# Designs tried in a protein design chat: VH-VL binders against q86iv5. Part 7

Target 1, 237 residues: q86iv5
Amino acid sequence: LDSCSICVDFVGNSLNDLLNIILNSGVIGTCGDLCSAVPGGQIVDTVCDLLCDYVGVDEFIKLISDVDPDPIYICEKISVCKTNDNAAASLDLVQINPQNGTVGGTFTLSIAYTVTNTIATGQLAFNIIDPTGNAFGDAVLLVQQSPEQYTQQFQFQATPSEQESFPNGLYTVQALVCEGSCGSPHPNTYTLANGTTTFTISGADSSSMSGAGSFSGSSQSTQTGAASGSGSGFALF

## First folded at step 8 (VH-VL)

Design f1
Fold by ESMFold2 at other seeds, look of step 8:
Structure f1 (fold): chain C 237 residues (1-237), chain A 122 residues (1-122), chain B 110 residues (1-110)
Amino acid sequence: as target 1 above (237 residues)
Amino acid sequence: QVQLQQSGPRLVRPSQTLSLTCAISGDSVSSTSAAWSWIRQSPSRGLEWLGRTYYRSKWYNDYAESVKSRITVNPDTSRNQFTLQLNSVTPEDTALYYCAREGSKYGAFDIWGQGTLVTVSS
Amino acid sequence: QSALTQPASVSGSPGQSITISCTGTSSDVGYYKYVSWYQQHPDKAPKVLLYYVTNRPSGVSSRFSGSKSGNTASLTISGLQAEDQADYHCSSYTRSSTFVFGGGTKLTVL
């Protein structure tokens, strides 16, 4: 359990609560006053206190209250996560199975990448762009990734939800390897490599014309939820 | 010592806008260590928090879901007061209305106005 | 239809201890530590007794104490006195940046 991963997980899970507490209370004089209010129990309070005390309560609040707060960047500014402005990587494979699937089906995205200069704190991220331009994705935190070859798999079900209806058509997958948060404008952030692939979704339920009329009689999906992957956070774009 | 003094009409017709004012003494409406709320009380619903305004580098508002489509709470820094506007009132809005200060150290409503009984009736 | 559930009434004799419960959800009482209690005598504005679950403002008797476990907060009044006869309200800050109140508890000192 490395301190950088602990910090990024804490900030990522607690950022909205920290902002809400800061706004509700206004002037906060100690890390204890701030951190004891964060939900999640004694371990979360302890991690909060350690990070906040390390940089001081005023600086911690300033980092949290930034216009575009970023868990990786915050943990870099606290000096719990390292940066490497010379990080380098290449993307060896971006593959999705099946390449032709159906609404409700399960897709597996496989990404292989080679690090050629250490990624200190970064992300392996992907976006999936549907035929209408809507996107969803996920990311995995990379900490001290030494020069070597790596692979990662992500799975999702094409189950319609409020976030993504999974219309029939061509989908584009974008994959990125980054130092820092992918897409972030913050210092020490770089896109190291990118790659794309495509797949299609076709389903009888979304385009059946058996009634010789319209979609007014379409069947409703029985499953709810959003797509998910392994790791924390979603790919940003 | 901080005091809150309420003013405004006590009778409002259905579909009209309820407007109340809370004058602040001993503190500033722009204090970064306070927030300024409206709370009402009725026999059927008890105490009900409606919304607040507060300054934290900029002005913020939070509103209860039950009224958020109809409510506005505004500060007035020149008069050191804050107001409640509740649109499209019905008889169900009949209540005793309080303004209250939420102090930063307390995280609770530590100063209350005297209350204004507002009746919504034809 | 109060967001927080309190008993409608409670009674006790002078010198006894009584406890008033306030039950909410994991989105309010169970989420943050911003739970507060108010005493209200007839025709008067509420007055804060406790904040942050357990803390007393200056001038509030140490006979008033508070606790919280899970989604339930409790106000305990020890050494009950006639002047404690009043309505008692609990309040919680929510994860959606709002406040909710309990329905209130009428305490009768017998």
Scores: ipSAE 0.445, ipTM 0.759, lowest interface PAE 2.5, mean pLDDT 87
Fold by ESMFold2, fold request of step 12:
Structure f1 (fold): chain C 237 residues (1-237), chain A 122 residues (1-122), chain B 110 residues (1-110)
Amino acid sequence: as target 1 above (237 residues)
Amino acid sequence: QVQLQQSGPRLVRPSQTLSLTCAISGDSVSSTSAAWSWIRQSPSRGLEWLGRTYYRSKWYNDYAESVKSRITVNPDTSRNQFTLQLNSVTPEDTALYYCAREGSKYGAFDIWGQGTLVTVSS
Amino acid sequence: QSALTQPASVSGSPGQSITISCTGTSSDVGYYKYVSWYQQHPDKAPKVLLYYVTNRPSGVSSRFSGSKSGNTASLTISGLQAEDQADYHCSSYTRSSTFVFGGGTKLTVL
């Protein structure tokens, strides 16, 4: 992995702990004082120290303490991730299969997109809006995506859970390709392309079922799964 | 020399509001390196942290889950004090109440008030 | 029931070393390094002995030392003296921006 991806992953996983440490202590004089307090072991502490020392502890704290902190934006401001205000892309395909399925069934979302000007640091994101208006989704980090055609797949099983019951009806899928975090108000952020498709769930009333839902990315053959704990599955747009 | 001086009533009736004040000398309630807490002590429960207020470019509060619905901790910058308000008290709120400073930047209470014994009964 | 578990009492003879344990969870003692210890004599406010697991404030005897492993922190008092007879409390900052205390340990010097 590259420095940008490491930074975005670290900030995304450690942001709440960093804020909690900063607010509890107030004045922090060195990166060592801040980073040694972050849980997650020596590797996490080392990444923290490297990123913090690169920009200086005072600037690092200011970036993390922003009222609407964003891991991609933070990593761009410390210059570990690049920006491209002229990034450009188009969506070639937004396809969900099957288009007509049942509760408990497996759905594969396939997105093909063409980059026409490099995406420096951005996202491929999707939202699925159920018939009642509830939305769920995920995103994949894009780093230095050169002009070329790309394909990404996401797979999920429509297993009812407390987060999503998968009611019968029409579902809307929205896909986005962005420079920066999709939906973010921060500078250097652009929605480059968007597209929609739909699918239908029919059959048994899913509102009476129980269970946990999950999402997975990458190829169609990947096993569906992921912890849908308090934060990981819906971290960013 | 930082000192904390507590004041407030020692007897409160059930369902009323317990109100205590902590006056600060030698430091500022708006210090960006300190936080200001209320902690109580009872024979059955030992020490119990209740909540805090602190300034970090703006004012923040944190409260213990057990009292979160009933507690308010407020700063008073003009008098250099901070207060505890605990609503809807019951006899289980009878305790020795302390105010304390967290000021060593490593999450420790280094300065304590003298303590105020508050009894909740009719 | 206190959030952190301490023994109710410990005892030792002058000159001995004793250790007081403080057991919490992965969301408090086991999460951050913000663990502190307090000494409390009868009718007095607590006084900080250790912070950040091992650090002693100015004026605290080097006979007091601390450690942490997993979800358990320990206070060790070496060279036990009569003046050490007191209650000892542990505290931890939590993942949820709160503090929790142990139930306290009464140390008796025999």
Scores: ipSAE 0.440, ipTM 0.770, lowest interface PAE 2.7, mean pLDDT 87
Fold by ESMFold2, look of step 8:
Structure f1 (fold): chain C 237 residues (1-237), chain A 122 residues (1-122), chain B 110 residues (1-110)
Amino acid sequence: as target 1 above (237 residues)
Amino acid sequence: QVQLQQSGPRLVRPSQTLSLTCAISGDSVSSTSAAWSWIRQSPSRGLEWLGRTYYRSKWYNDYAESVKSRITVNPDTSRNQFTLQLNSVTPEDTALYYCAREGSKYGAFDIWGQGTLVTVSS
Amino acid sequence: QSALTQPASVSGSPGQSITISCTGTSSDVGYYKYVSWYQQHPDKAPKVLLYYVTNRPSGVSSRFSGSKSGNTASLTISGLQAEDQADYHCSSYTRSSTFVFGGGTKLTVL
């Protein structure tokens, strides 16, 4: 794994805790004071200290305390992740299989895209919008993707939960390729391409699960191409 | 030397608003190294944190879920004080009320007011 | 009913050591290092004894020490003295940017 990916993973997992610590503590004099309070074990503390010391504690706090912070933006401002304002890509295929399935069934979303100017740090992301307007999704981090054709697959199981019941009806899939974090208002962020498809769920309604508290849909990601990655990611627009 | 001095009524009728004031000396309510809390104590619930106000580039508030719909904690920079307002009180709000300073170095309540026993009764 | 669980009472003889437990959840005691302990004598406001699990403010005796394991924090008082007879409260900052307290422990020095 490269420094950019490590930074994005750290910030993505620790952003809310960093904000809580900063607001509760007020004045923080050193990176050690901030980073030792972050839960997640010694590896997390070490990555925190390295990133914080690289830019200095005051600048690190300012970046995290931005009114709308996001992990990719923060890592770009730290200069661990690069930007390209001229990144360009197109979506060649957005396909879901089966197009007509059932609650509890497995769906495979296949996305093919062509990069025409390097994506420095960006995302391949999708949202799935159920018939009632509720949405879930996932994303894969894209780092230094050179001009080439790529294919990515996401699998999810339509298992009902407290967050998503998977009602019968028409579902809309929206796929995005972005420089920067998809949907983010920050500088150096662009939606490079988008595409849609639909599928239906027919059959019996399901009772919602209680007590889990987690996102009901799960996704698995497999990337095929010159630059490979694996899924789970995070869902930003 | 930082000191907190409380004031406010000791008897409030049900459904009315409880209002308490905490005056600060030796520190500023707008200090970026502090936060300002209200905490109450009763035999049935022990110590219970209610909420706070603090300044970090702008004013923030955090409130306990149990009172979040009824509570307001406000700073008053001109008088160097902060207030508690608790709406729609019931006898269950009868308690000894403290104001307290959370010092940023401690992450803990290092300065306490003297306490004000408030009774909610007809 | 308090958010954090403490024993209602503990007793010990002068010179002994005692330990008071404070059990919470993975969202409070088990999450951040922001665990603190307070001593309260009758008719007095609480006074901070420990912060950040183990740290003593200046003026607090080294007889007071703290630790944390999992979701449980502990206050240990060594060399018990008569003036240690008081109520002891634990507190934790939570993932939700709030504070919670234990129900308190009455320490009796026999």
Scores: ipSAE 0.441, ipTM 0.763, lowest interface PAE 2.6, mean pLDDT 87
Fold by ESMFold2 at other seeds, fold request of step 12:
Structure f1 (fold): chain C 237 residues (1-237), chain A 122 residues (1-122), chain B 110 residues (1-110)
Amino acid sequence: as target 1 above (237 residues)
Amino acid sequence: QVQLQQSGPRLVRPSQTLSLTCAISGDSVSSTSAAWSWIRQSPSRGLEWLGRTYYRSKWYNDYAESVKSRITVNPDTSRNQFTLQLNSVTPEDTALYYCAREGSKYGAFDIWGQGTLVTVSS
Amino acid sequence: QSALTQPASVSGSPGQSITISCTGTSSDVGYYKYVSWYQQHPDKAPKVLLYYVTNRPSGVSSRFSGSKSGNTASLTISGLQAEDQADYHCSSYTRSSTFVFGGGTKLTVL
C-alpha cells in the first residue's frame, strides 16, 4: 500500500479521536503523547507516530485543529499526498439502471470518466437525493490516477430503513470527479467534472420486514438507508 | 496552589433555575491546559458528571446527555470563575454539587471544590 | 443506574490485596486511556488516586495500582491499611467528549 492512501485512511478514521484528545488534553508535547492515546491498537499508534513525526507534533496538531479539517488536505499539507493544480478529467457516463424501478429493487450507478491530466490525490464522489431532500452517497479515494479511462460501479438495494425510506418519486444523482476532497474550500481542490442523472421509484415493497439497504462493493461514511459496519473516512460533498 | 470556592443558594423550588458559582484562585478559567466541570453526587445516582467549559483558542462546552437540554456552564473571565445554570429543576436534581478542574497532565479531576448541597423542594 | 458498573462493596483485612473492578463499554472504558480512580472519605470531596489507567499523582501511595483489559478497568490496593476504608469511584472519558462515573464501591477494612 502507498503512503498517501495509508495517511488518508488513518486521518479519516481517527480525525474525531485526534481532535477529542487534543481538546481534552490541551498541552501535548510529543507525538508519542498524542498517538499513544489514539484507539485502534499498535498498528494505528505506529502510523500515527510516523505521520506526526514526519511533520512535527506542533504542525500535526495545527492541521488536525483546523476550522474545516479534511483528511486529504491534511495529508497533502504533510506532503505524504501529492497535489496537481492542473489535474483534468471529464465524465463520460453517469448512468443509473434501472431508470424506473421499484422499492426493494436493486440499482446500479455506473460512472465512467477520462483523466486527461493526472489526478494526484482526489475523489470520485456521488450523492443521491430522494424526493424529500434527504441525501446519501459515497466517495472513493483516487491516488495518482494517470491519464486513462476509468469506470466505477456502485450498487444499492432500495430497501426501506430508518435511515432512508426510499419514498416513491424522482431521485437526483450527482457525481463529481475532483482533485482534492470534493466540495472542500481548501487550496489545491478542484471540481474537475460533474454530472447528474435521475431515476424514479414507484410501486410497493413486498418485504415489509426489511430494515436496510446497502451499497455493494463500497463503504458508507454516514449511515443512509442501510445498516453498515464499515467506516471508510469518506464523506458526502 | 489552585483552589475552587463554591457559592450559590442551597434551596431551590421546582421549575426554577439552579445557579452555582465556582471561584478559581491560583489558576485561570481561560487556561489552555485545564477544563472546568460540574459534578453532582446523590445517594440514588452516585457521582454524575454534568458538563464543562474550557478554552482552546475559543470557548467550548460539553454536556451530559441526561441534562443537555437544561444545562449551561459559562466562564466569567473578569471574575475568574465559572457558573452552572440548570433550568426547570425537579426534586430529582437534589444533590451535592461539586465544581472540579480537569488538568491536562492528569486527564482527570485533580482539584475539587468544597461541595454545595442543593435541595429542590417546595 | 450508573454508566459504569462497580461492585457495591468490598472488604479485606490489613495487609491483604484487594481489587475493585469498573466495567463499561467500548465507547468509554474500552475506547480511550482516560480512566481515573477517586478515593472519597465521608463528608469529603473525592481525591484522585489514578489517572490514565495506571498513573499516580504525586503523594499517592505506590500501594495503589491500576490496569485495564477490554471494557474493564481495575484498581488494586496492596498492603491494605485502615485509612484505605473509603468509597472508591471510577471514571472514564467517552468517545462523545463526556465523562461517566461508576456507582462507587465501599471498601471496608476489617
Scores: ipSAE 0.434, ipTM 0.758, lowest interface PAE 2.7, mean pLDDT 87

